# Designs tried in a protein design chat: VH-VL binders against Rho GTPase-activating protein 11A (ARHGAP11A). Part 25

Target 1, 191 residues: Rho GTPase-activating protein 11A (ARHGAP11A), of Homo sapiens (Human) (q6p4f7r49to239)
Amino acid sequence: VPFNALPHSAVPEYGHIPSFLVDACTSLEDHIHTEGLFRKSGSVIRLKALKNKVDHGEGCLSSAPPCDIAGLLKQFFRELPEPILPADLHEALLKAQQLGTEEKNKATLLLSCLLADHTVHVLRYFFNFLRNVSLRSSENKMDSSNLAVIFAPNLLQTSEGHEKMSSNTEKKLRLQAAVVQTLIDYASDIG
Below, E stands for the ipSAE of ESMFold2; O stands for the ipSAE of OpenDDE; V2 stands for 0.75 times the mean of E and O plus 0.25 times the DockQ between their complexes.

## First folded at step 14 (VH-VL; framework fv_rosmantuzumab)

Design p6 (from j4 with light chain L37M; at its last look DockQ between E and O 0.84; V2 from the best seeds 0.74)
Fold by ESMFold2, look of step 14:
Structure p6 (fold): chain C 191 residues (1-191), chain A 123 residues (1-123), chain B 111 residues (1-111)
Amino acid sequence: as target 1 above (191 residues)
Amino acid sequence: QVQLVQSGAEVKKPGASVKVSCKASGYTFTSYYIHWVRQAPGQGLEWIGYINPSGGDTYYNQKFKNRVTMTRDTSTSTAYMELSRLRSEDTAVYYCAREYYDESGYYDAFDIWGQGTTLTVSS
Amino acid sequence: DIQMTQSPSSLSASVGDRVTITCKASQSVDYEGDSYMNWYQQKPGKAPKLLIYAASRLQSGVPSRFSGSGSGTDFTLTISPVQAEDFATYYCQQSYDTPLTFGAGTKLELK
């Protein structure tokens, strides 16, 4: 289902955010100290079972292992009918990361001004959550570069994303991770 | 010493129920899922389902869904599997097994097994 | 349900031999770069013992003469060299989808 058609919850300072995203991030904040959060795999059979429960409106995340919730969160973004970062922005975002050091960050954040206000609020919420995870990296071992590598394929994919590894593909993956790392590090400046 | 110790052999009539226990020791009971697997005489292994001991949440193989109930008692570190409306085809050894995980995550392999509980269903 | 076909169903070997057992899944058991295939050894009257998980990762305490390989639908367990204690039945198990399913087993027998 489209992102804007999902049930939403009102979140102070961020506005209306998809309820699943609020529930998942809130549950994971209780486990933010978990070593390897988002890096460690959840059980693939439990992810399928948990997704089915969530799709039928069952509140089940508080008892699930953190790695299972983290896996479901990654899957949520990957399986949206349209990427939360609009596909027509992806090429420009990658090009922005090829600029000089200060220019790449500013260009990336300026491109976020093209996003609808609702999308901006959701991205600020999610990327602020990832930034909070990265600030606990001394305990959980997940800094912003690690999180960016993990989330880039989940946020910047297209329905055409059946790409084989090559030197061009490796460069694209590095640029995609750089986009996501900028958004984590500058989460409050998105939009 | 990590181990799972199961209750003793059972002989039942068709239509009855059986409840098998599986007591964990040597590790934190609530940190690992428990699966149940059975093996009919001279046959291979068949998965029945799992329970999360920390919350009690369960998932059952559809083949057994309406006849199996899994529970646990965290105060005694014991998991239970009850199978109702027994048939002769339920004659098997029933195992409890601990779900393994490492630093890379979960692969739903079973690293610690109980010794097995033999169930015979016969008139 | 994912069907698991093991070959051969029975196999004779001598101590010192190299033995290969195969397992074919009815569909791919790969997810995000990992293969969800596990291998167990079972001796008569005993519970199964985990040998290999994630297709190729050796469980702690299992001798290095056991190894696993493969991806997608085709997997192998190799024992080299076979020792006297290795005569047993071997099972593959997929953990990609419920119900979790096992192969029918391969009985390794002494010549």
Scores: ipSAE 0.594, ipTM 0.822, lowest interface PAE 1.7, mean pLDDT 88
Fold by OpenDDE, look of step 14:
Structure p6 (fold): chain C 191 residues (1-191), chain A 123 residues (1-123), chain B 111 residues (1-111)
Amino acid sequence: as target 1 above (191 residues)
Amino acid sequence: QVQLVQSGAEVKKPGASVKVSCKASGYTFTSYYIHWVRQAPGQGLEWIGYINPSGGDTYYNQKFKNRVTMTRDTSTSTAYMELSRLRSEDTAVYYCAREYYDESGYYDAFDIWGQGTTLTVSS
Amino acid sequence: DIQMTQSPSSLSASVGDRVTITCKASQSVDYEGDSYMNWYQQKPGKAPKLLIYAASRLQSGVPSRFSGSGSGTDFTLTISPVQAEDFATYYCQQSYDTPLTFGAGTKLELK
């Protein structure tokens, strides 16, 4: 399903956000202290069941384990027709990560200004959520770096995860993670 | 000690219903999914379904969907499985099992099992 | 449904031997880097006992002589060296899709 064709909810201060994203993040809000959130594997059969219910408009997330909801959230981004971070910005984003810290952050955020307004709203909402998760890293052990490693493949939809690991591939993965980490750390400044 | 203790053997006639209980002890009952599996005499294992910790969510094998009902009683830490419209082929040992999870996640593996409840369906 | 094919259906071994049991799924049971395959041991008149979960993770309290390997559709349980208490029936189980399904079992007998 195209991103724009999904049901959306009006969220104060963020705009129109996919309803699933809002529901998932809201459900997880009470569980952001959970150790290994987004790292801990969920039940695949429950993920499938949850997805089916969500697709049919059934409210089911509140009773699901956090790891299942987290798994479904990762899947949501991965299964978008196009990566939420547009492919045409990937090269520039990766190059930006090779700059000094200050320049890196500035360049990354400037590049985010090239995103469509709707995408900016969604990313601000989601990355602010991830930032909140990262702020509880003393409990959940999921700092922005860990979260970035987990979400980079889902947000950039790179096929390299199935390729033989090389030095170049590893470097690219690190840079991708760095992009996501920067966006988490500076979530409020996106766009 | 973590354990699941099931109700005793049942003998039923075709068309009847049976309700098997599974009492949990030694752990937080409301933190684990409970699954039900049966094993016909001399046969393998067959998954029936699961019930979530709160009891508000169930998933049944389509084979049993119209005949099985799973419930939980938090106050007594007991899970129940009811199977209706019994047939001779329902003759089996029925197990309740706790779904295992650790720091790595959920894999729908069962670490704690009840001792089993033998159901005999005969005319 | 995902069919689980175990081989062999039965085998004989002596104490000290190395035993290998194979389980083949009709489709891949991998998801996000994990293989959703479990192994159980069952003795007569007893409930199954979890040995391995996620294809290769040893359940707590299970001896290290038990090991699991594999991914995708092909999985293996290895017992080495076999001990007297290991003679039992072993089952593989997939948890990738509903309904959860088990292999037909492999009976390990004393030679």
Scores: ipSAE 0.828, ipTM 0.917, lowest interface PAE 0.6, mean pLDDT 94
ESMFold2 (binder alone), look of step 14: mean pLDDT 93; pTM 0.954

## First folded at step 15 (VH-VL; framework fv_rosmantuzumab)

Design q1 (from p3 with heavy chain S31R, light chain L37M; at its last look DockQ between E and O 0.82; V2 from the best seeds 0.69)
Fold by ESMFold2, look of step 15:
Structure q1 (fold): chain C 191 residues (1-191), chain A 123 residues (1-123), chain B 111 residues (1-111)
Amino acid sequence: as target 1 above (191 residues)
Amino acid sequence: QVQLVQSGAEVKKPGASVKVSCKASGYTFTRYYIHWVRQAPGQGLEWIGYINPSGGDTYYNQKFKNRVTMTRDTSTSTAYMELSRLRSEDTAVYYCAREYYDESGYYDAFDIWGQGTTLTVSS
Amino acid sequence: DIQMTQSPSSLSASVGDRVTITCKASQSVDYEGDSYMNWYQQKPGKAPKLLIYAASRLQSGVPSRFSGSGSGTDFTLTISPVQAEDFATYYCQQSWDTPLTFGAGTKLELK
């Protein structure tokens, strides 16, 4: 199901955000000190059980282990029918990250101005949450570069059938992480 | 020092119920899932299900779903498994086991096992 | 249900030998770069003991002569060198999907 068809909650400062995203992020804020949050694996069998409960409208995240909720959140973005960062912007976002230090951040944020208003609100909400996680890296050991490496494959889905396997996939992955890190570090400037 | 201690052997007739206890010590009971696994005589291991001691959520192997109930008492750090409408095929050693995790996450491996509770179902 | 094919069903070895036990899952048990395959040792009349988790990670207190390897559907447990106390039955267990399933076991008999 597309993210705009999901149930939404009104969130002060951000507007209407998918209710699952609000529930997951608020539950994780109670455990933001967790060492290796998002890096540590959740239980695969429990992720499947939790996803089934969430799909049936059950609010059962508060008793789940933090790493299970984190895994479900990563899966949420990975499995959207359309990526939250529109696929037609991916190449431009990667190109922006090849500019000089000051220019790459500005170019990335300028590209975010092409996003629809609803998408901007969701991205601001989620990336501000990730920024808050990164600001507590002294406790959880997850700075913005670590979070970017984790979330890049979940947010910047590759287009099957359009990829050239002869390309330097390591460079592409590094640029994808750089895009995500910029969005984390400048979360309030998105859109 | 971390251990799971189970209740003693049980002998039951077909149609009865059994409730096995599993007392945890040496760790924070509510932070680890408890699984139940059984082993029939001369057979391998069969997974029954799990319980989250925090909150009490359960998941049962569909083979047992209508006959098994898992509960816990957080004040005594004890997990319970009840199996109803017993059959001779339920004769087995029943284990509780603690789910392990490390700095890399959860892999649903079982690092601490109870000593086992022998259930004999016979007429 | 994921079927686990464990081979051989039994074997004999001398102290000092290198032994390999294989486990094949009916489908991949990999997720996000990890393999959800675990190995246990069980001696007669005792509960299973965890040896290896996540395919290759040695549990605390387990001797380094035990090692695990593999990914996808194909996994191995290696004991080298075999010691007299290693007489036991060994089980693999997948944790990719419910019900969690175990291999049928491999009985290691010392010559």
Scores: ipSAE 0.612, ipTM 0.835, lowest interface PAE 1.7, mean pLDDT 89
Fold by OpenDDE, look of step 15:
Structure q1 (fold): chain C 191 residues (1-191), chain A 123 residues (1-123), chain B 111 residues (1-111)
Amino acid sequence: as target 1 above (191 residues)
Amino acid sequence: QVQLVQSGAEVKKPGASVKVSCKASGYTFTRYYIHWVRQAPGQGLEWIGYINPSGGDTYYNQKFKNRVTMTRDTSTSTAYMELSRLRSEDTAVYYCAREYYDESGYYDAFDIWGQGTTLTVSS
Amino acid sequence: DIQMTQSPSSLSASVGDRVTITCKASQSVDYEGDSYMNWYQQKPGKAPKLLIYAASRLQSGVPSRFSGSGSGTDFTLTISPVQAEDFATYYCQQSWDTPLTFGAGTKLELK
């Protein structure tokens, strides 16, 4: 399903956000302290069941385990027809990560200004949520770096299939994670 | 000690219903899914369904065509499975099992099993 | 439904031997880098016991002589060296799709 074809909710200060993201993040808010949140795999069969219910408009997330909701969120981004971070910005984003710290942050955020307004709103909402999760890292052990490693593949969707792990692949993954980490740390400045 | 203790053997007539209990001890009952699996004499294992920790969500194998009902009682740390409209082919040992999870997540693996409840359905 | 095919259905071994049991799923059970395949041991009159989960992760308390490997559709349980207490029936189980399904089992007998 195209991103814009999904049900959306009006969220104060953020705009129109996919309803699923709002519901999922809201449900996880009470579990933000959960150790290994987003790192722990959810039940695949339950993910499928939850997805079906969500697709039919059933409010089922409130009773689901945090790990299942987290897994569903990862899957949501991965299954988008287009990566939420547009492919045409990937090269520039990765290059930006090779700059000095200050320049890196500035360049990354400047590049985010090239995003469509709707995408900016969604990313700002979601990355602010992740930032909140990272702020509880003393409890949940999920700092922005850890979260970045987890979400980078889901948000940047490299079309390149299961490439054999090479030094170049590893480097690319590190740079992708760095992009996501920067966006988490500076979530409010996106766009 | 972590354990699941099931109710005793049952003998039923075709068309009747049976309700098997599974009492948990030694762990936090409200944190784990409970699954039910049966095994016909001399045969393999067949998955029946699961119930979530709160008892508010269940999923049943469609093979049982709405004959199964799973419930939980938090106050007694007991899970229940009811099978209705019994048939001779329902003759089996029925197991409750705890779904395992660790720091890596859920894999729908069952680490703790009840001792089993033998159900015999005969005319 | 996902069909699980175990081979062999039975085998004989001696204490000290290396034993390999194979399980083939009718479709891939991989998801996000994990393989949703579990292995159980069952002795007569007893409930199954979890040995391996996620294809290769050893359950706590299970001896290291048990190991699991594989991905996609093909999985293997290895016992080496076989001990006297290992003679039992072994089952693979997939957790990729509902209904959860088990293999038909492999009976390991003393030679």
Scores: ipSAE 0.678, ipTM 0.864, lowest interface PAE 0.9, mean pLDDT 94
ESMFold2 (binder alone), look of step 15: mean pLDDT 93; pTM 0.952

Design q2 (from q1 with heavy chain S104E; at its last look DockQ between E and O 0.76; V2 from the best seeds 0.69)
Fold by ESMFold2, look of step 15:
Structure q2 (fold): chain C 191 residues (1-191), chain A 123 residues (1-123), chain B 111 residues (1-111)
Amino acid sequence: as target 1 above (191 residues)
Amino acid sequence: QVQLVQSGAEVKKPGASVKVSCKASGYTFTRYYIHWVRQAPGQGLEWIGYINPSGGDTYYNQKFKNRVTMTRDTSTSTAYMELSRLRSEDTAVYYCAREYYDEEGYYDAFDIWGQGTTLTVSS
Amino acid sequence: DIQMTQSPSSLSASVGDRVTITCKASQSVDYEGDSYMNWYQQKPGKAPKLLIYAASRLQSGVPSRFSGSGSGTDFTLTISPVQAEDFATYYCQQSWDTPLTFGAGTKLELK
């Protein structure tokens, strides 16, 4: 299901955000101090069961382990039919990260101005949530660099079944993480 | 000592119901999922489902979905599995098992098992 | 449902031998860099005992003569050297999808 066809909730300061995203992020706020939040695996069978319940409107997140909710959140972005970050912007975003230190952040944020308004609202909401997680990194050990490494394949992943690990592949992975880290660190400036 | 202690053996007639208890001790009951697994005489293991003791959420193997109910009582640290409309094929040892996790996450392996409850269904 | 083909169904060994038990899943049980395959030992009249989880991780208190390996669809449990207390039935179990399923078992017997 495309993200704009999902049920939405009105969120102060952000607008209309998919209700699942609001529910997942607010549930995780109760557990923001969890060491390794987003790094630790959730149960695969429970992720599938939770996804099915959420798709059918059943409330189930408040009692779920934090790692299960975190896994479901990663899965949500990975499995969108169309990526929330439009695929045709991915290469431009990677190129922006190859610029000089100050210019790379500005270019990345400038590219976000090409996004539709409702996409901007969702991205601001989600990346501000990740920024809030990173601000508690002294407790949870998840700074913006760590979160970027984890979320880059979920937000920027392409269908590459036979790509061999190489210096070029490693560079692409680092650039993808750098894109996501910029969006976390400058979440309020998106769009 | 971490332990799951189950209720005693049951003999039932076809069409009846059985409710098996599984009392946890030595750990925080609400922090670990409980699964139920059965083993017919001379046969392998068959998964029935799980319960989250924290909120009571359940998931059942579709084979049993209309006949099984899993509950828990957090005040006594006890999980329950009830199987209805019993048939001779339900003759088995029924185990409760605790789901294990480590610092890397959950892998739905079962590290602590109850001693088993033998159910015999015969006319 | 993921079907688990465990082989051999029985195996004879002497104390000191190296034995290998295999388990093949009908589809990959890998997810996000982990393999969702677990191994248990069961002695007659007793509940199963966890040996290996996540394909290769040794459960606390399990001797290092037990090891697990494999990924995707093909997994092995190795016991080396076999000890007298290791004669039992061994089960693999996948945890990638519901219903959770077990192999039919491998009985390890004294030669």
Scores: ipSAE 0.575, ipTM 0.821, lowest interface PAE 1.8, mean pLDDT 88
Fold by OpenDDE, look of step 15:
Structure q2 (fold): chain C 191 residues (1-191), chain A 123 residues (1-123), chain B 111 residues (1-111)
Amino acid sequence: as target 1 above (191 residues)
Amino acid sequence: QVQLVQSGAEVKKPGASVKVSCKASGYTFTRYYIHWVRQAPGQGLEWIGYINPSGGDTYYNQKFKNRVTMTRDTSTSTAYMELSRLRSEDTAVYYCAREYYDEEGYYDAFDIWGQGTTLTVSS
Amino acid sequence: DIQMTQSPSSLSASVGDRVTITCKASQSVDYEGDSYMNWYQQKPGKAPKLLIYAASRLQSGVPSRFSGSGSGTDFTLTISPVQAEDFATYYCQQSWDTPLTFGAGTKLELK
């Protein structure tokens, strides 16, 4: 389903956000202290069942375990027709991560200004949520680095197929994670 | 000790209903999914369905065509499976099982099983 | 439904032997780097016992002589060396799709 065809909700301070993201993040709000949140995989059969219910507008997330909701969120981004971080910015974003710390952060955020307004709103909403999760890392063991490693493949969708692991592949993954980590740490400055 | 203890053997007539209980002990009952699996005499295993920790969500194998109902009682740490409109082919040992999870996730594997409840359906 | 085909249906072995049981799924059971395949041991009159989950993860308390491997559609359970208490029926189970399905079982008998 195209991103624009999804149901959206008006969220104060953020704008129009896909309703699923709002519902999922809201449901996880009371569980952000859960150890291994987003790292711990959910049940595949339950993910499928939840997805089906969500697609039919059934309010089922409140009774689902946090790990299942988390899994559904990862799947949501991965299954978008286009990556939420557009492909035309990937090269520049990865290059930015090879700069010094200060320059890296500035360059990454400047590049985020090239994003469509709607995308900025969605990313700001979601990355702010992830930042809140990372702030509880003493409990959930999921700092921004850990979350970045998990979400980078889902948000950038750069791994097509079974690429053989090489030094170049590892480097790319590291840089992708760095992009996401920067966006988490500076979520409020996106766009 | 972590264990699931099921109710005793049942003998039923075709068309009747049976309700099997599964009492949990030794662990936090409200943190684990409960699945039900049956095994006909001399045959393999057949998955019936699951119930979530709160009891508010269930999923049943469509093969049973709405004949099965799963419930939970948190106060007694007991799960229940009711099968209605019984037929001879429902003759089997019925197991409740706890769904396992580790630090990496859920895999719909069953680490703790009840001892089984034998159901005989005969005219 | 996903069909699970186990082979062989039965085999005989001696204590100390290496035995291999295979399970083939009618479609891939992989998801996000994991294979959703489990293995159980069942002795007569007893409930199944979990041996392996996620294709290759050894369940706590299970001896290291049990190992699982495979991905996609093809999976293997290996017992080496076989011990006297290992003679039983073994089942594979997929957790990729509903309904969850089991293989028909493999009976390991003493030669």
Scores: ipSAE 0.755, ipTM 0.887, lowest interface PAE 0.8, mean pLDDT 94
ESMFold2 (binder alone), look of step 15: mean pLDDT 92; pTM 0.950

Design q3 (from q1 with heavy chain G56D; at its last look DockQ between E and O 0.90; V2 from the best seeds 0.72)
Fold by ESMFold2, look of step 15:
Structure q3 (fold): chain C 191 residues (1-191), chain A 123 residues (1-123), chain B 111 residues (1-111)
Amino acid sequence: as target 1 above (191 residues)
Amino acid sequence: QVQLVQSGAEVKKPGASVKVSCKASGYTFTRYYIHWVRQAPGQGLEWIGYINPSGDDTYYNQKFKNRVTMTRDTSTSTAYMELSRLRSEDTAVYYCAREYYDESGYYDAFDIWGQGTTLTVSS
Amino acid sequence: DIQMTQSPSSLSASVGDRVTITCKASQSVDYEGDSYMNWYQQKPGKAPKLLIYAASRLQSGVPSRFSGSGSGTDFTLTISPVQAEDFATYYCQQSWDTPLTFGAGTKLELK
């Protein structure tokens, strides 16, 4: 299902955000202190059961274990027909992270100005949520670097992203994580 | 001393119901899913379903969906499995088992098992 | 349902032997780089005991003579060297999809 075809909820200060994303993030906010949030895998059989309930409109996220909701959230981005960060921007985003220390962040945020307004709203919503998680890292042990490593493959991978491990692949993975970390750390400046 | 202690053996006639209890001790009951598994005489293991003790979330093997009910009582740290409309093929040992997880997540392996409850269904 | 084929159904061994038990799933049980395959030991009249989870991870308190390997659909449990207390029935179990299913078991007997 295309991103624009998903049900949306109006969220103050952010606009229209996919309802699943709002439901998942608000449910996880009640559990933001959970140690290892997003790092620990959820149960694969429970993820399937939970996804089926969500797909059929059942309100079930508030009672689900946090690691199961987190797993479903990662799956949401991974399974979009097109990545939420447009694939045609991926190379430029990676090159921006190869710039000098201070210029990396500015270039990455400047590239975010090329995104459609709707996409900017969704990204600001999601990355501000991740920033809030990172600000509680003393409790949950998930700083922005950790979250970036976890979410980079879910946000920047395409169906063409299955390739063998090499030194070039390792550099690409490091740059992808750096892109995501910048977006987390500067979430309010996206777009 | 993490333990699951089950209720005693049962003898039932066809058409009756049975309710097996599984009392947890030595750990935080509400932090772990409980699964139920049975084993007919001389046969292998058959999964029945699971329950989340903290939220009443249940999932039943379709084979048993219309005949099984799983419940819990958090004040006594006890899980229950009720099987209705019993048949002779329901004769088995019924186990409760705790879902295991480690620092990397959940793999739905069962690290602690009850001692088993023998159910005999005969006329 | 995912069918689990264990081989052999039984085998005889002496103390000190190396034995290998095979389990084949009818579908891949891998997810996000992990294999959802677990191994149990069961002695007569007793509940199963977890030996290996996630295909190769040794449960706490299980001797290192037990090891697991494999991915996708093909998995093995190895016992080396076999000891007197290891004569029992062994089951594999997949946890990738519901219903959770077990292999039919492999009975390890003293020669």
Scores: ipSAE 0.543, ipTM 0.799, lowest interface PAE 2.0, mean pLDDT 87
Fold by OpenDDE, look of step 15:
Structure q3 (fold): chain C 191 residues (1-191), chain A 123 residues (1-123), chain B 111 residues (1-111)
Amino acid sequence: as target 1 above (191 residues)
Amino acid sequence: QVQLVQSGAEVKKPGASVKVSCKASGYTFTRYYIHWVRQAPGQGLEWIGYINPSGDDTYYNQKFKNRVTMTRDTSTSTAYMELSRLRSEDTAVYYCAREYYDESGYYDAFDIWGQGTTLTVSS
Amino acid sequence: DIQMTQSPSSLSASVGDRVTITCKASQSVDYEGDSYMNWYQQKPGKAPKLLIYAASRLQSGVPSRFSGSGSGTDFTLTISPVQAEDFATYYCQQSWDTPLTFGAGTKLELK
C-alpha cells in the first residue's frame, strides 16, 4: 500500500501521521521501559494476525505484547514502497557521517531539510518517540545507538538484499546506523 | 516449580462437548500465552490454537474453528479449552502448553506442558 | 499449510553414537535473520519437551549433546553422543505460519 494511501491521523504539533504509527507508538508508550524493546523478536504468526486486523481497522494493538507491536512497527517501515528516508539522500547522508561530530550533526540535519514536509512530520514524530525510548536506556537497555542499529535497515532500505558481508557492507551499515542515531538524538531539529 | 496441571480423562459421546482445564503455578500466569495441542493415539502432534495473556485474544486452527473456545481465568490461573460437536476423530490426548520467551523474544515454542488430558469419543 | 517432512521416520543407534534427524519445510521459515523452527523430544506417555528453538538455540536445561542447525527449508537435529535416556520420539515444529505444524516424528530406538 502506498504511503499516501494509508489512513492518517491529525496529531497536534506533528501534523498528519499514519494512524498505525500513532496507534503503535501510543500503545508502546506504557512499555518503553521494557528491556530489549525492538530488539526482541515478536511472534511471526501474531505479527501476521495483527497486521491483518490493523488493515481491517480493528483496534488490536492495546492487548498485544510490546515486542509484537515493535516488530510490526519495524515491518511497517520495511514494507513501504519506498524507504521513508529517500534513496536520493542516502549517499549524502552517509557521507555526512564521516565528518567531525559537529559537522556531522549539522550536515545531517541540513539534509533533512530536503525532505518533503509530510515526511518530516512523520520522521519527527517517530524519532521523537525513539528518543523517548532511548532516554529510558538505563531500564530498557536500548540507547539511541542500539535503536539506530535496529532501525537503520528498515528506514534506509537497501535494494541489494543479498549482499555478502564484506568490509564495505559493514561500513555502510555502520554509517546507516550513525544517520539514524543522529536523527534520534536530534529528533526535534529534523526538517 | 513451574508447571501446568490439567483436568482428568474424559469420555464423551459423539455430538457432546468437553471442557478441559489447565491450571498454572510457579510463574506469572498473566505474562504467557497458552497454546493447545492434541495427539491422537499413535500419531503426531496437532496444533489447536492459542490464547493471549489477558484472555481477550484467541487464534484457532481453522480445522477447529467454530468448535473450539479457549478462555482463561486470571484469579485461578487456569486456562480452559472447550471443544464441541465431538467426533470419534477427536479422540486424543490434549495438552496445554506455555509459549516460551526470553531476552531474544518469541518463537512460538512451548517450554512448559501439561501432563495431558485423554479424551475418548465413542458411541 | 506448511508441511513438515521428517526423515528418517525411525532409526536405531547405540549409546555413544552420533545421530542426525532432518526436517524439511514446504516453504522457508526464515524471518529477519531467524529461523522459526523448534525441536521437541517426547517419551511414551509423557508430554513433549522443548529441546531447540529458533533452529539452533538450546533450551535451558537441555544437555549440550543436542544441537540444531539449518535455515530456510532444511533443518537438522543432532544428538552426539547419544545417551540411554535419549531414546524417544523427536518432532520438528515450524512457527512461521498458522496453523503451526509439526513433523510426523522420528523414533530413535536402541540398537
Scores: ipSAE 0.774, ipTM 0.889, lowest interface PAE 0.7, mean pLDDT 94
ESMFold2 (binder alone), look of step 15: mean pLDDT 92; pTM 0.948

